# VHH binders against FYVE, RhoGEF and PH domain-containing protein tag-77 (tag-77): the designs that were tried, part 3

Target 1, 198 residues: FYVE, RhoGEF and PH domain-containing protein tag-77 (tag-77), of Caenorhabditis elegans (x5lx76r375to572)
Amino acid sequence: KLHYAAVEFLKVQNNYVQYLKEMAVLYPEYMERFGKRVGRDLLASHNGHENVVLQIKKIMVQILPIHEMLLKEIDKVCSNWDSRYPNMSKTIGTFADFLKCCQPFLDNKADFLNKLLQLRNEDKEFDEATYMFETEVFKRGKKGAVIQQLDQVHQNFMRYKLLMLRYSEYLIDDCDEKEKAQEAIQKLENVTQAVNQK

## First folded at step 10 (VHH)

Design q04 (from n05 with W99H)
Fold by ESMFold2, look of step 10:
Order: structure tokens, then sequence, then C-alpha cells
Structure q04 (fold): chain B 198 residues (1-198), chain A 119 residues (1-119)
């Protein structure tokens, strides 16, 4: 069903914006509060480098506003939805070039993962604070959830093509919206090629 | 059009092994995380395993150490090697593109292949 495919864009984008806020805002704030309670700066430099949580925050703060704008546009499309005149493709196509905003995170993802794992192994108070964040405040909190979620930036970036493919499958052939869907899919393919270049 | 076709299911005795295959088409296979989910009789869907485009693998606790996920990007094929099978592994196994744990969902799944573990 076309309506369910369109609403799925809204669910996906809502969850992704929430993830970005959790990593960019809530996690660093939690680590500061926990640190004050135990008398330690859990975000202090580590091995001569800025703390990895702050490095991730700096990048995600640049990504987040773009995705908040996309969420608002998707919400507008869904709120005014009429299956006789489907219109998601223009919104996705317009934002396609902006989705490469994830590239700084992707360039550093493996390094961030290794640094987080190392810090959790070497600093038991950092590890406990992260565990408490995962169980108290992270919406889908499980032991290890923060570490496991680092791949979400890349996975979500690739996901927009699959969402458009599913949406396009429910459009009637030879209509304007199907043509716009094909254009949006092509733009997403081109952006994916550009982002995956070394 | 996106298509995922599973094969390799069957009847096997406890302790046995089975290898599932999934051939993908209609999208750039090498760009996507791929995974397996299963549905036991009378139960909901259970995530089994994921493999990412860089080769990183993740497993549900119930199969860790017994199952091995792999991919062949040149053949657009996903595999699941299942060893030391137990009766509780009996399920329909679905190949899926992108298991998204934050949403507890996936974008596409195949038709499934039946695995039955019984004496």
Amino acid sequence: as target 1 above (198 residues)
Amino acid sequence: DVQLVESGGGLVQPGGSLRLSCVASGFTFSDYAMGWVRQAPGKGLEWVSDIYWGGDTYYADSVKGRFAISRDNAKNTLYLQMNRLKPEDTAVYYCATGHYPLEDTFDYAGQGTQVTVSS
C-alpha cells in the first residue's frame, strides 16, 4: 500500500533524528552529569586526543539540522497526504545532495568505534556511565547499544534508496510521480557513489 | 525491482548442519547490510544475523558460535551456515536487506525457506 510506504519515511526519519539527538546532545550531557557526581571529567582528552564523544558530537551537530529540516518536510507531506496525488518524490529528490553531510562521520567511523571500545575497556567509570546512559535514557537501550549504533549513520544514508524503491513499487506506471521517483532514485545513486569514493 | 530468493532449507536431525543461500537482484548488493530473520511456528519474527558491506558481522545470542553469516558480492549472494542445529532452530528463514535495530524492522525480505530440525 502507497500510503503505508509514505508513512514509513516519517517513521524512519523520526527515529534517525532521535538517534542523532541522543548521540549529539544527550550522551555528552549525561557523561558530564555523571562525571560531576563521581568527581571526574569523563570527557577529558584521552591519550593526547580530544575525547571521542566530543569528536562524534562535533560532527553530528552539523548533520542534525539537515535531517531536522528533512523530517519537517516529510511530516508536511504525510500530514497533507492524498493517495490520489502522491508527492513524496520531490521532497526526497530535493534533499538528496544534502544527505552527503554524513561523509565526515563515515570517514572516521572505524576510528571512532575503536576509540570508544578502547576507552570503555580502560576507564571503568566511563564504561559505567555509558552503560547507565544506555539503560536510563537511550530509547532503545541495551547493554552495548551506543557502540552497536555507530553503523546507523552509514546504514541510514544507504536506506533512502531502499525506501524510494519500495515507494516507487506502489506507484502506477506512466504517472508524473513515478517519473519523479525514478529521478530521485538516480540522484540518490549518484550521491552514494560520490560519498563512497575514497 | 528488488528481489531476494532464499534456498537451501530442509529437514535435518539435531546436531546437523545446513547452508542457506539468498540471491539478490534489483539493487546494488555490495552497498547494503544484509541479514537473516526467522519465524518459528506460532511465534513472531526473530532477528538472527546481519553482515555489513565492510564484512562486519553480528549475531543474536541464541545462534552465536553456531551460525556464520557471509556474503559474495560478485555473485550477489548472502549465505548462512548453520551448525549444531537444535529443534528450537526450526523456522522459516528470511533473507532481508537492512535490519534496522532502532526500528526493529527491515526494508525488504524474501519469501523464506523452511528449516526443520527433528529426529
Scores: ipSAE 0.025, ipTM 0.485, lowest interface PAE 7.3, mean pLDDT 84
Fold by OpenDDE, look of step 13:
Structure q04 (fold): chain B 198 residues (1-198), chain A 119 residues (1-119)
Amino acid sequence: as target 1 above (198 residues)
Amino acid sequence: DVQLVESGGGLVQPGGSLRLSCVASGFTFSDYAMGWVRQAPGKGLEWVSDIYWGGDTYYADSVKGRFAISRDNAKNTLYLQMNRLKPEDTAVYYCATGHYPLEDTFDYAGQGTQVTVSS
């Protein structure tokens, strides 16, 4: 069952990376293409401010590479898995030091939500384009609405600690990996507390 | 207070079906892997099925192909569809948080619901 816990890291991370790609690349591109088709720039500035889709893109582009790197590392661990020598803790522990990259998004999450809501309410074509994106590209609606999924960064940010806690429960007491897991959990706890206090 | 409330148990004939539900409260449901365990009369606790964050499902060999676990995070509800029930499936079924390792306890578990399969 320890192996299942390890594999869960991989699957969760893969899904999360896909989400980041969709928001960083696919959504903006879709809006651009849609706009061209209807003869409008749907990513134009709104109310004197940069389009919120592009604001989100800028931050997601910074987050994505770090999480892709983690995905690769998790994949390596899972691909070379030996239940006698579990080895996930080092990877997660190291990654914990980079989770701060999510802070800019988390700080602006509420603002992004409000801006998207407003833009969709004020611009019919933008709303339609986003809806089409949600139904055709954004896992064809399986992930829900773009607005509903804005919290994915925060949710996944918090999930690492939970995943490690479960992983650690399956480890033998006093083994090296157990100690490393505890260290990783502590790092994650520190990071999550720091973020949640803001 | 954390609560897990199971329902849907009952008496069925062999080959019949039941659908168990578990409603969670008092914690963030979506933050937990969820699972089902069961205890037959005179036997120890047996793991039945788990569903993880990413949607992965796992089943004990004894129920694989017959049972299906699912969850609705919006409703804070865990489900277990039980098909082709056998007398040996008779047990109290418990909804629980986390993944069940051989010798570990769950963070949270319900009071259980009785499932009886008998002709």
Scores: ipSAE 0.023, ipTM 0.275, lowest interface PAE 5.7, mean pLDDT 89

Design q05 (from n05 with L102W)
Fold by ESMFold2, look of step 10:
Structure q05 (fold): chain B 198 residues (1-198), chain A 119 residues (1-119)
Amino acid sequence: as target 1 above (198 residues)
Amino acid sequence: DVQLVESGGGLVQPGGSLRLSCVASGFTFSDYAMGWVRQAPGKGLEWVSDIYWGGDTYYADSVKGRFAISRDNAKNTLYLQMNRLKPEDTAVYYCATGWYPWEDTFDYAGQGTQVTVSS
């Protein structure tokens, strides 16, 4: 029960780090390679501004190291796990304030969405390359729109609160770890409020 | 505690319609993406649809154009309007939060509501 709930943090964070790498590295690289094959610069400036794929890359590269550090810390907790002395709450609580690093992406998400949709509608080769990336490269073979993947930053934020609620449900009442879990949940709620404000 | 309660299932003829509801409690409903997954007899879970906190919606190819997901944040309720139902839509339908299609997993789900499409 409790051990499985703790291990879920590791699974979630590992997948999220992979997502950040896919959007920050793999997608731009794919677009460059596809562009060379068709004789086009698919990442060229659009409407006088830097291409939206490169704008997204710049932000994702800034948040990736923070999430890699969190992954390392979660992995340490799981690797040394002893259900008699559960200890995930401090790690999650300590990193809660650092998760605000996603705010520049969230502030621009609607704009990124609109620019990406516009570019796909206006540039057939960009659209084809994006479709091929979606079908050939996304992990686990499941088709997912690049548009849906833009929501991962916000969705991951909300997920930590759900994971903490689940973890807390399996803790014995009136124990130190459960009190620390409630403190971590409160910190996540405060950060969520800041992120959801415009 | 997080709780999700589905309703609105039943027996319907092919071509018919049903509207599923899911009432949520124990969390701030408006903060979360919500979705529907289904399980046909003897089969695994199949993702059906998601709706995000900003209102964006996504659908599996098998239901696109026939199903419509929506939410009412004031009532903490998620809906699935199912039109032009086919026998292959027969399944137990689960309301879920924290479902991540790329991970094929979810954080919470309800007990489900049975939908049967039969002549």
Scores: ipSAE 0.032, ipTM 0.449, lowest interface PAE 7.0, mean pLDDT 81
Fold by OpenDDE, look of step 15:
Structure q05 (fold): chain B 198 residues (1-198), chain A 119 residues (1-119)
Amino acid sequence: as target 1 above (198 residues)
Amino acid sequence: DVQLVESGGGLVQPGGSLRLSCVASGFTFSDYAMGWVRQAPGKGLEWVSDIYWGGDTYYADSVKGRFAISRDNAKNTLYLQMNRLKPEDTAVYYCATGWYPWEDTFDYAGQGTQVTVSS
């Protein structure tokens, strides 16, 4: 059960990293390529502002390396798992200190959503390209809408605490790992609270 | 310049296996989802399989359970393991980026490698 809980971290993190890559690389690239085919720059400035896709990209590019590093660490923990010496807590606890990297995205999420909606409404070729991306390319188990999945950053941000809580429930009371887990949970709680207050 | 070089094709009997390879150059391989498409004689291009960054894989219904796509980013290489081959798998197989199913095209592809399944 404990190992299962640890593996859940890996699954979630892997899926999240994939999402970040899609938003940082795949979506912008697709729009660029689609635009070339239709003879337009779909990533051109809109209403005097930088294209929202590129704005999102810039932030995601900053977030992605941190989460990739976490993924590697989680994978190491899971791959070398010893039930006698569980050690996920240190990894997550350390990572909690880096979650602030997501703040710029979270601060601008609503704006990104509105800009994407507006752009899709005002630019039919952009809308079509995005639709085609969503239906034909945006494959992460299940096809989804780009706008709908903008919330993944916040959802995954919150998910770490939940995963740690569940992980902690499988640990023996008064063991070293449980103490570390509690510390990690507290860190995550502090960070989460700070983010949600904005 | 983007370059994709396929290899591993050949003649096999039904039920046989082949492993295709594609070596990529001219771009950051790890930043791209990669895939395979094929063109049978007298037919249009058909999507076969894609692999994304994190290892997520997708397959056409016609090859599910028989084909396995993989990649080695350190070697800039894409692979396609083809098992239980059928005559209908006979085609030129292309390593590709930027597949567009709605218009049956891709952005970049190699010269292709011939796969022939025949008794």
Scores: ipSAE 0.005, ipTM 0.232, lowest interface PAE 10.7, mean pLDDT 88

## First folded at step 15 (VHH; from q05 with W53Y)

Design t03
Fold by ESMFold2, look of step 15:
Structure t03 (fold): chain B 198 residues (1-198), chain A 119 residues (1-119)
Amino acid sequence: as target 1 above (198 residues)
Amino acid sequence: DVQLVESGGGLVQPGGSLRLSCVASGFTFSDYAMGWVRQAPGKGLEWVSDIYYGGDTYYADSVKGRFAISRDNAKNTLYLQMNRLKPEDTAVYYCATGWYPWEDTFDYAGQGTQVTVSS
């Protein structure tokens, strides 16, 4: 149980890093390729503003390195795992404050959602290209709509506390790792308060 | 401990209505996306609806316009109002933390409540 709870951090983090890469790199690249095939710049400015796909990319590129480093550290913990000496809590606790890097995205999420919806309604080639991206990239285990999945940034941020709670449930009472888990959970709660107050 | 406890299931006739409730404890309910998933007899889990932190709601195509998800953060309670019920809605309904679409999964779920739509 304890080992599976620890490995769950690796699964979650790997999947989230892939999501960030898909939104930051693959989606803009897909829109460029599709645009060249149909003779249009699908990432051109819209209503006097930078294209929303590029605005999202700029923020995701700032978030991605932090999560890539966390993935590397989680991978090291799992690769060296010994259930007699559980040690995930320090890694999660060390990164807790950095996870607030999602704040700029969360501050703009409603605007991004509205801009994506508007652009898809007004630009048929943009809409078709986004639909094709959703079917070709997200089909491997991801729910279809890019627009609906913007909420996943907040949802994934909140997930680390749930993962720590589950991990802590499987630790024996009054052990050093359980105390460290409680400390990491408290740090995550403090960061959550800071993030969710906006 | 994280706990999710569903209630409000039962037997209803096609076209009827039912309201499911899920009481949550062991986490700060208001901060998390919450949702409903269901399992029809002999079938896999099917996502039904989510409500996210900012209040955005999403529905599976099979239930859009018939089901309404809502939450009362003061009572730590998630709701699913189910209207114009069909026999195809027959399932065990689980309250869950939000559905993670890239994994087709959730972190916690309750024990479920049975909804049976039969004429």
Scores: ipSAE 0.409, ipTM 0.712, lowest interface PAE 3.0, mean pLDDT 86
Fold by OpenDDE, look of step 15:
Structure t03 (fold): chain B 198 residues (1-198), chain A 119 residues (1-119)
Amino acid sequence: as target 1 above (198 residues)
Amino acid sequence: DVQLVESGGGLVQPGGSLRLSCVASGFTFSDYAMGWVRQAPGKGLEWVSDIYYGGDTYYADSVKGRFAISRDNAKNTLYLQMNRLKPEDTAVYYCATGWYPWEDTFDYAGQGTQVTVSS
């Protein structure tokens, strides 16, 4: 069970990194290519403002490397797993210090959502292109819409604490790892409070 | 321990209404997106609705315009108002933290409450 819980971190982080790549790289590139085919710049400024896709890209590009680093660390822990010496807590606890990188996105999430909705409503070619991206590339289960997935940054931000809570439940009481897990959870809680209060 | 306890299910006729409730404990409820998923007999899990941090709501096409999700953070309670119910809405409804479409899973879910729509 403990090993399973550790592997869950890896799975979650893999999927999240994939999401970040989709938003930082694949979606903008897809829109660019689609625009070329139809003879339009779909990433052009809208209503006198930078295209929201590019605004999102700029923030995601900053978040992505940090989470890729975490992915590597999680993978290392899982690949060298020893049930006698579980050690996921330190990795997650250390990572908690870097979660503030998500703040710029979280602060602008509502604005991004509104801008995307507006752009899709006002530009039918943009809407079509986005729809095609959602169906051909994004393919994230039943919630295939880009706008519905904007909250993934916040959800995954919060998910680390939940994963650690679950992980901690499988640890033996009074073991060193349990103490470290509790510390990590507290750290994540503190970061969560700081982020959500803004 | 994280706990989610659903209630409010039952038997109703087509066109009827139900209001589901979910009481959460073991985590800071207000910080998390919450949602409802359902499982009909012989079918897999189906996402129904989410309410995110900040109050944004989303619905599956199958329930859009008929269902309304809400939350009371002071009571750690999630709600699902279901109106104009159809037989195809028959399922076990689960309160869940975090629905992840690409994994077809959630972080935590309750034991579920049975909703049966039948004439």
Scores: ipSAE 0.288, ipTM 0.664, lowest interface PAE 1.5, mean pLDDT 91

## First folded at step 16 (VHH)

Design u05 (from t03 with Y108H)
Fold by ESMFold2, fold request of step 20:
Structure u05 (fold): chain B 198 residues (1-198), chain A 119 residues (1-119)
Amino acid sequence: as target 1 above (198 residues)
Amino acid sequence: DVQLVESGGGLVQPGGSLRLSCVASGFTFSDYAMGWVRQAPGKGLEWVSDIYYGGDTYYADSVKGRFAISRDNAKNTLYLQMNRLKPEDTAVYYCATGWYPWEDTFDHAGQGTQVTVSS
């Protein structure tokens, strides 16, 4: 149970890093390739402003390195795992404040959604390319619309607190790791409140 | 403990409407995405709809335009308004928290409420 709870951090983090790469790298590259095939720059400025896909990329590129570092540390913990000496809590607690890196995306999410919807409505090739990207890349479990995936940032951010609560429940009372888990949970709670409150 | 209690199911005729409710407790309801999933007789779970932290809603193609998800954070209650019901909507409907579309899973789901659409 404890080991599976620890490994769940690795599964979640690996999936999220892949998501960040998909939005920061794969989606813009797909739009570029599709555009060359149809003779258009699908990422050109729109309504006098930088294309929304590139705006999203800029923020995701800032978020990605932080989550890549966290992934490496979680992987190290899992690779050296010994259930007699559980040690995930320090890693999560150390990174808790850095998870605020999602805030710039969350602050702009509504604007990104509106601009993306507008661009898809006004540019048929952009819309077709995005639809093809959705069906070819975001089919992990179901058809994944890009607009729905914009909500993944907040959803994943909220998940760390739940994972820590679950992990802590499997720890023996009165041990150092249990105390460190409660400290990490408190840090995550504080960060969650700051992110969710204006 | 996380608890999710669905209600509002029943038998309705094709073309009818039904409103499902789900009362949540044991977690900060307003912080989490909520969703509905259904299971038709002899089939696996099928995602129906989600509502996210910022209020954004999404629907499976099979229900888009007919179903409307909403939430009342003050009452810790999730709703699903189902209009123009069809026999293929017959299923047990579950409300759920922590839906992760990239994994097609939920953290928690309720016990479900039966919806039956027949003449």
Scores: ipSAE 0.250, ipTM 0.614, lowest interface PAE 4.4, mean pLDDT 85
Fold by OpenDDE, fold request of step 20:
Structure u05 (fold): chain B 198 residues (1-198), chain A 119 residues (1-119)
Amino acid sequence: as target 1 above (198 residues)
Amino acid sequence: DVQLVESGGGLVQPGGSLRLSCVASGFTFSDYAMGWVRQAPGKGLEWVSDIYYGGDTYYADSVKGRFAISRDNAKNTLYLQMNRLKPEDTAVYYCATGWYPWEDTFDHAGQGTQVTVSS
């Protein structure tokens, strides 16, 4: 059970990093290529502002490397796992200090959602291109998945605490790792509270 | 597994017409944009035309005004009506999905059908 909880971090982080890559790299590139094919710049400024896809990209590019680093560390922990000596807490606790990198996205999430909705409604070619991306590449739902999955940053942001809580439940009550887990949980709580208060 | 089967190719004189068909299986045809690409002898793959799920169509400049792409979702079939054919249209024509011409790649394509335009 404890090992399973540890591996769950890896699975979740793998999926999340893939999402970030899709939004930071694959989606913009797809739109660029699609636009070239149809003879339009689908990433051109819209309604007097930078294209929302590029706005999202700029922020995601900052988030992605940090989460990739975490993925490597989680993978290392899992690959060398010894149930007699669990050691996930240090990795997660350290990472908690970097979660603030998500703040710019979280602050603008609602705006990004609205802009994407508007752009898809106003630009049919953009909508179709995005739809194709959703079905051919993204594959995280049906039509509208790009918009629907925008909350992934926030969801995963909050998920770390939940994963640590679950992890902690399987630890022996008086072991050193449990103490470290509690410290990590507290750090995550502090970060999440700070975000939720805005 | 995705399967695309092209047909309708053949030998035609310049100025003639052909209608290509592509029958798709292994995926929800109506949910995907479909397209045609071609490869002439000694040349790379060239994008020809796309049709999207909403019915919008796009064409390469080389075929615009001469070719017409269409689809029948009920039959899972993609069509390419080729009019006023030219010798330079000679190529193997492929039905494809997820085509990226600048990377010379696509997600899926059929085996192709030969179109030869010659006097």
Scores: ipSAE 0.000, ipTM 0.207, lowest interface PAE 13.0, mean pLDDT 90
Fold by ESMFold2, fold request of step 20:
Structure u05 (fold): chain B 198 residues (1-198), chain A 119 residues (1-119)
Amino acid sequence: as target 1 above (198 residues)
Amino acid sequence: DVQLVESGGGLVQPGGSLRLSCVASGFTFSDYAMGWVRQAPGKGLEWVSDIYYGGDTYYADSVKGRFAISRDNAKNTLYLQMNRLKPEDTAVYYCATGWYPWEDTFDHAGQGTQVTVSS
């Protein structure tokens, strides 16, 4: 029960770090390589503004290290796990305020979506390259996977409170870890409200 | 506890329409993406549609253009309008909070409502 709930943090965080790398590193690199093959700079400025793929990359590379640090700390907690002395709450509570690092992305998500759709409509090589990326990297076989991935940042941000609530359910009442779990949950609630206020 | 209660299923002829509802409780509904998944007899779960925090919607190819997902945050209710129904749409339809494509999973789902499309 308790150990499985703690390990779920590791599974979720590992998957999210992979997602951030896909969007921040793999997608821009794919577009660059595809562009070289067709003799075009697919990441060139569009309508006098920085290319939307590079704008997304810029924000994602700022939040990726924070999530990599969290992954490392969660992994350490799970690797040294002893159910007699559960200790995930301090790690999550310590990182709760840093999770708002997603705010700049969320503030711009609608604009990124619109710019991406415009570029795909106006630049056929860009559209083809994005389709091929979705096919070869995401393995979904469907157009639009990059668009859906933009929605994943908010979804993952909301997930940490749910994970903490599940973990807390398996803790013994009136113990130090339960108190720290409630503190972490309250911090996550406060951060969630601040982020969703906009 | 998170609770999701589906309704609106039933028997309908091919070409007909049906509107599914899902009432949510136990969490802040407006903060989370919601979706529909379905399970045809003897098959695994199949993603149908999602609606995200900002209102963006996505559909499986098999239902695109025929189904419309929507939500009413004031009533904590998710909807699925199903038009031009086909026999292959026969399934139990589940309301779910958040489908995570990179994990092929969701956080919570309801008990489901049966939709049968038959002549």
Scores: ipSAE 0.252, ipTM 0.620, lowest interface PAE 4.3, mean pLDDT 85
Fold by ESMFold2, look of step 16:
Structure u05 (fold): chain B 198 residues (1-198), chain A 119 residues (1-119)
Amino acid sequence: as target 1 above (198 residues)
Amino acid sequence: DVQLVESGGGLVQPGGSLRLSCVASGFTFSDYAMGWVRQAPGKGLEWVSDIYYGGDTYYADSVKGRFAISRDNAKNTLYLQMNRLKPEDTAVYYCATGWYPWEDTFDHAGQGTQVTVSS
């Protein structure tokens, strides 16, 4: 089911773009609203540095345009889909190098986690607000804390290889698209090795 | 092409322990978040635990403190140590690629291994 495997890219990318928008906007806004209700600025500078929630927002806003462009291109492939001439591989391969835009986030993920944990330990209102955000955001099928959401950036980057592997399984051997799929997978693997060396 | 093969299930008494294993192939195991999901009789899939690329681990509230997830990247193997087992832990346990909380799903899972906790 080659067409459904191609459409999976669209569903995954649309969901990830929504995730980026939610983390860049929803979490900081929730903290602002909760803070006003309890008379605290929960996003104030901490230890002389910008609040970690705002640091995370800034990076996610920077990576969002790349993913919005990829979403647009994936949508074009799916909207014009012809199973006789499958063509998702070029789009994924072309954007593979740009997907490393997640690198600044990944390099700082451990620091963001430590700063979040420290702030939650030191500021009980921040801790309560974050817990309430976690329960409201993940009410259906709650899986973990907001710190687990930070791991989703790396996980989503790795996901493109899994999607390409699934897509490639439905291509016939000895066709141009199968060859392009293997080239895209190799390119994603090379970029992955560069990203994961840290 | 992506393959996940679970083992280590069985029948145990309440309070007992089991260690599940999952051997992975068809992808670069060390690069991916991996996890366990389970399905009790007549119920839907329930996320149990994940281990992420950097080694961070997360657990569902129902198993926290009793279960421990780990991985051996050299052997392409994921583990779940299950201690102080309860009858409500009875389920088919699936090794899976990492859970996507915002979608409430995963990309790949194995065939599962049965864990039964009863007297």
Scores: ipSAE 0.308, ipTM 0.639, lowest interface PAE 3.8, mean pLDDT 84
Fold by OpenDDE, fold request of step 20:
Structure u05 (fold): chain B 198 residues (1-198), chain A 119 residues (1-119)
Amino acid sequence: as target 1 above (198 residues)
Amino acid sequence: DVQLVESGGGLVQPGGSLRLSCVASGFTFSDYAMGWVRQAPGKGLEWVSDIYYGGDTYYADSVKGRFAISRDNAKNTLYLQMNRLKPEDTAVYYCATGWYPWEDTFDHAGQGTQVTVSS
């Protein structure tokens, strides 16, 4: 069970990194290519403001490397796993100090969502391109998946605490790892509270 | 210890309405997305609706326009208003936290509440 909990971190982080890559790289590039094919810049400024896709990209590009780094660390922990000496807490606890990098995204998520919705409503070609991305690249078969992914990124930010709580439940009481887990959980809680206060 | 307790289910006729409630405890309710899933007899788990941060809502096509999800963070309560109910809506409805549509999974769910739509 403990090993399963550790491996769950790896699975979740892999998926999270993929979600970030999709918003940082895949979606913007797809829109650029689509625009070129149809002879229109779909990432042009809209209503006098920078295109929201590019705004999202800028933020995601900053977040992605940190999460990729965490992925590597989690992978190392899992690859060298010894249930007699569980050691995921240090990795997560250290990472918790870097989660503040997500603050700009969290602060602007609602705005990004609204802007994307507006742009899709006002620009049918943009909407079509985005839909094709959602169906052909995401392969999730749902209109609005790109917008929902913004919420998924937020949710996965919050998910670390839950993962650590579950991980901690499988640890033996009074072991060193249990103490470290509690510290990590507290750090994650502090970060979460800081975000919610804004 | 995470707890989700559903209520509000029952027997209704087609075209009727129900309002489900879910009271959450054991975690900071406002920090997590919440949702409803359902399981009809002999069928697998089906996602119904999610509500995220800031009130963003999503619905399955099968319930869109008929169901409305909402939350009261002050009361740690999730709601599902179900209108124009159909026999096909008959299922056990579960309150869930941490629905991940791309993974088709959730973190926690309650014991469920039975909804039966029958003439």
Scores: ipSAE 0.611, ipTM 0.824, lowest interface PAE 0.9, mean pLDDT 93

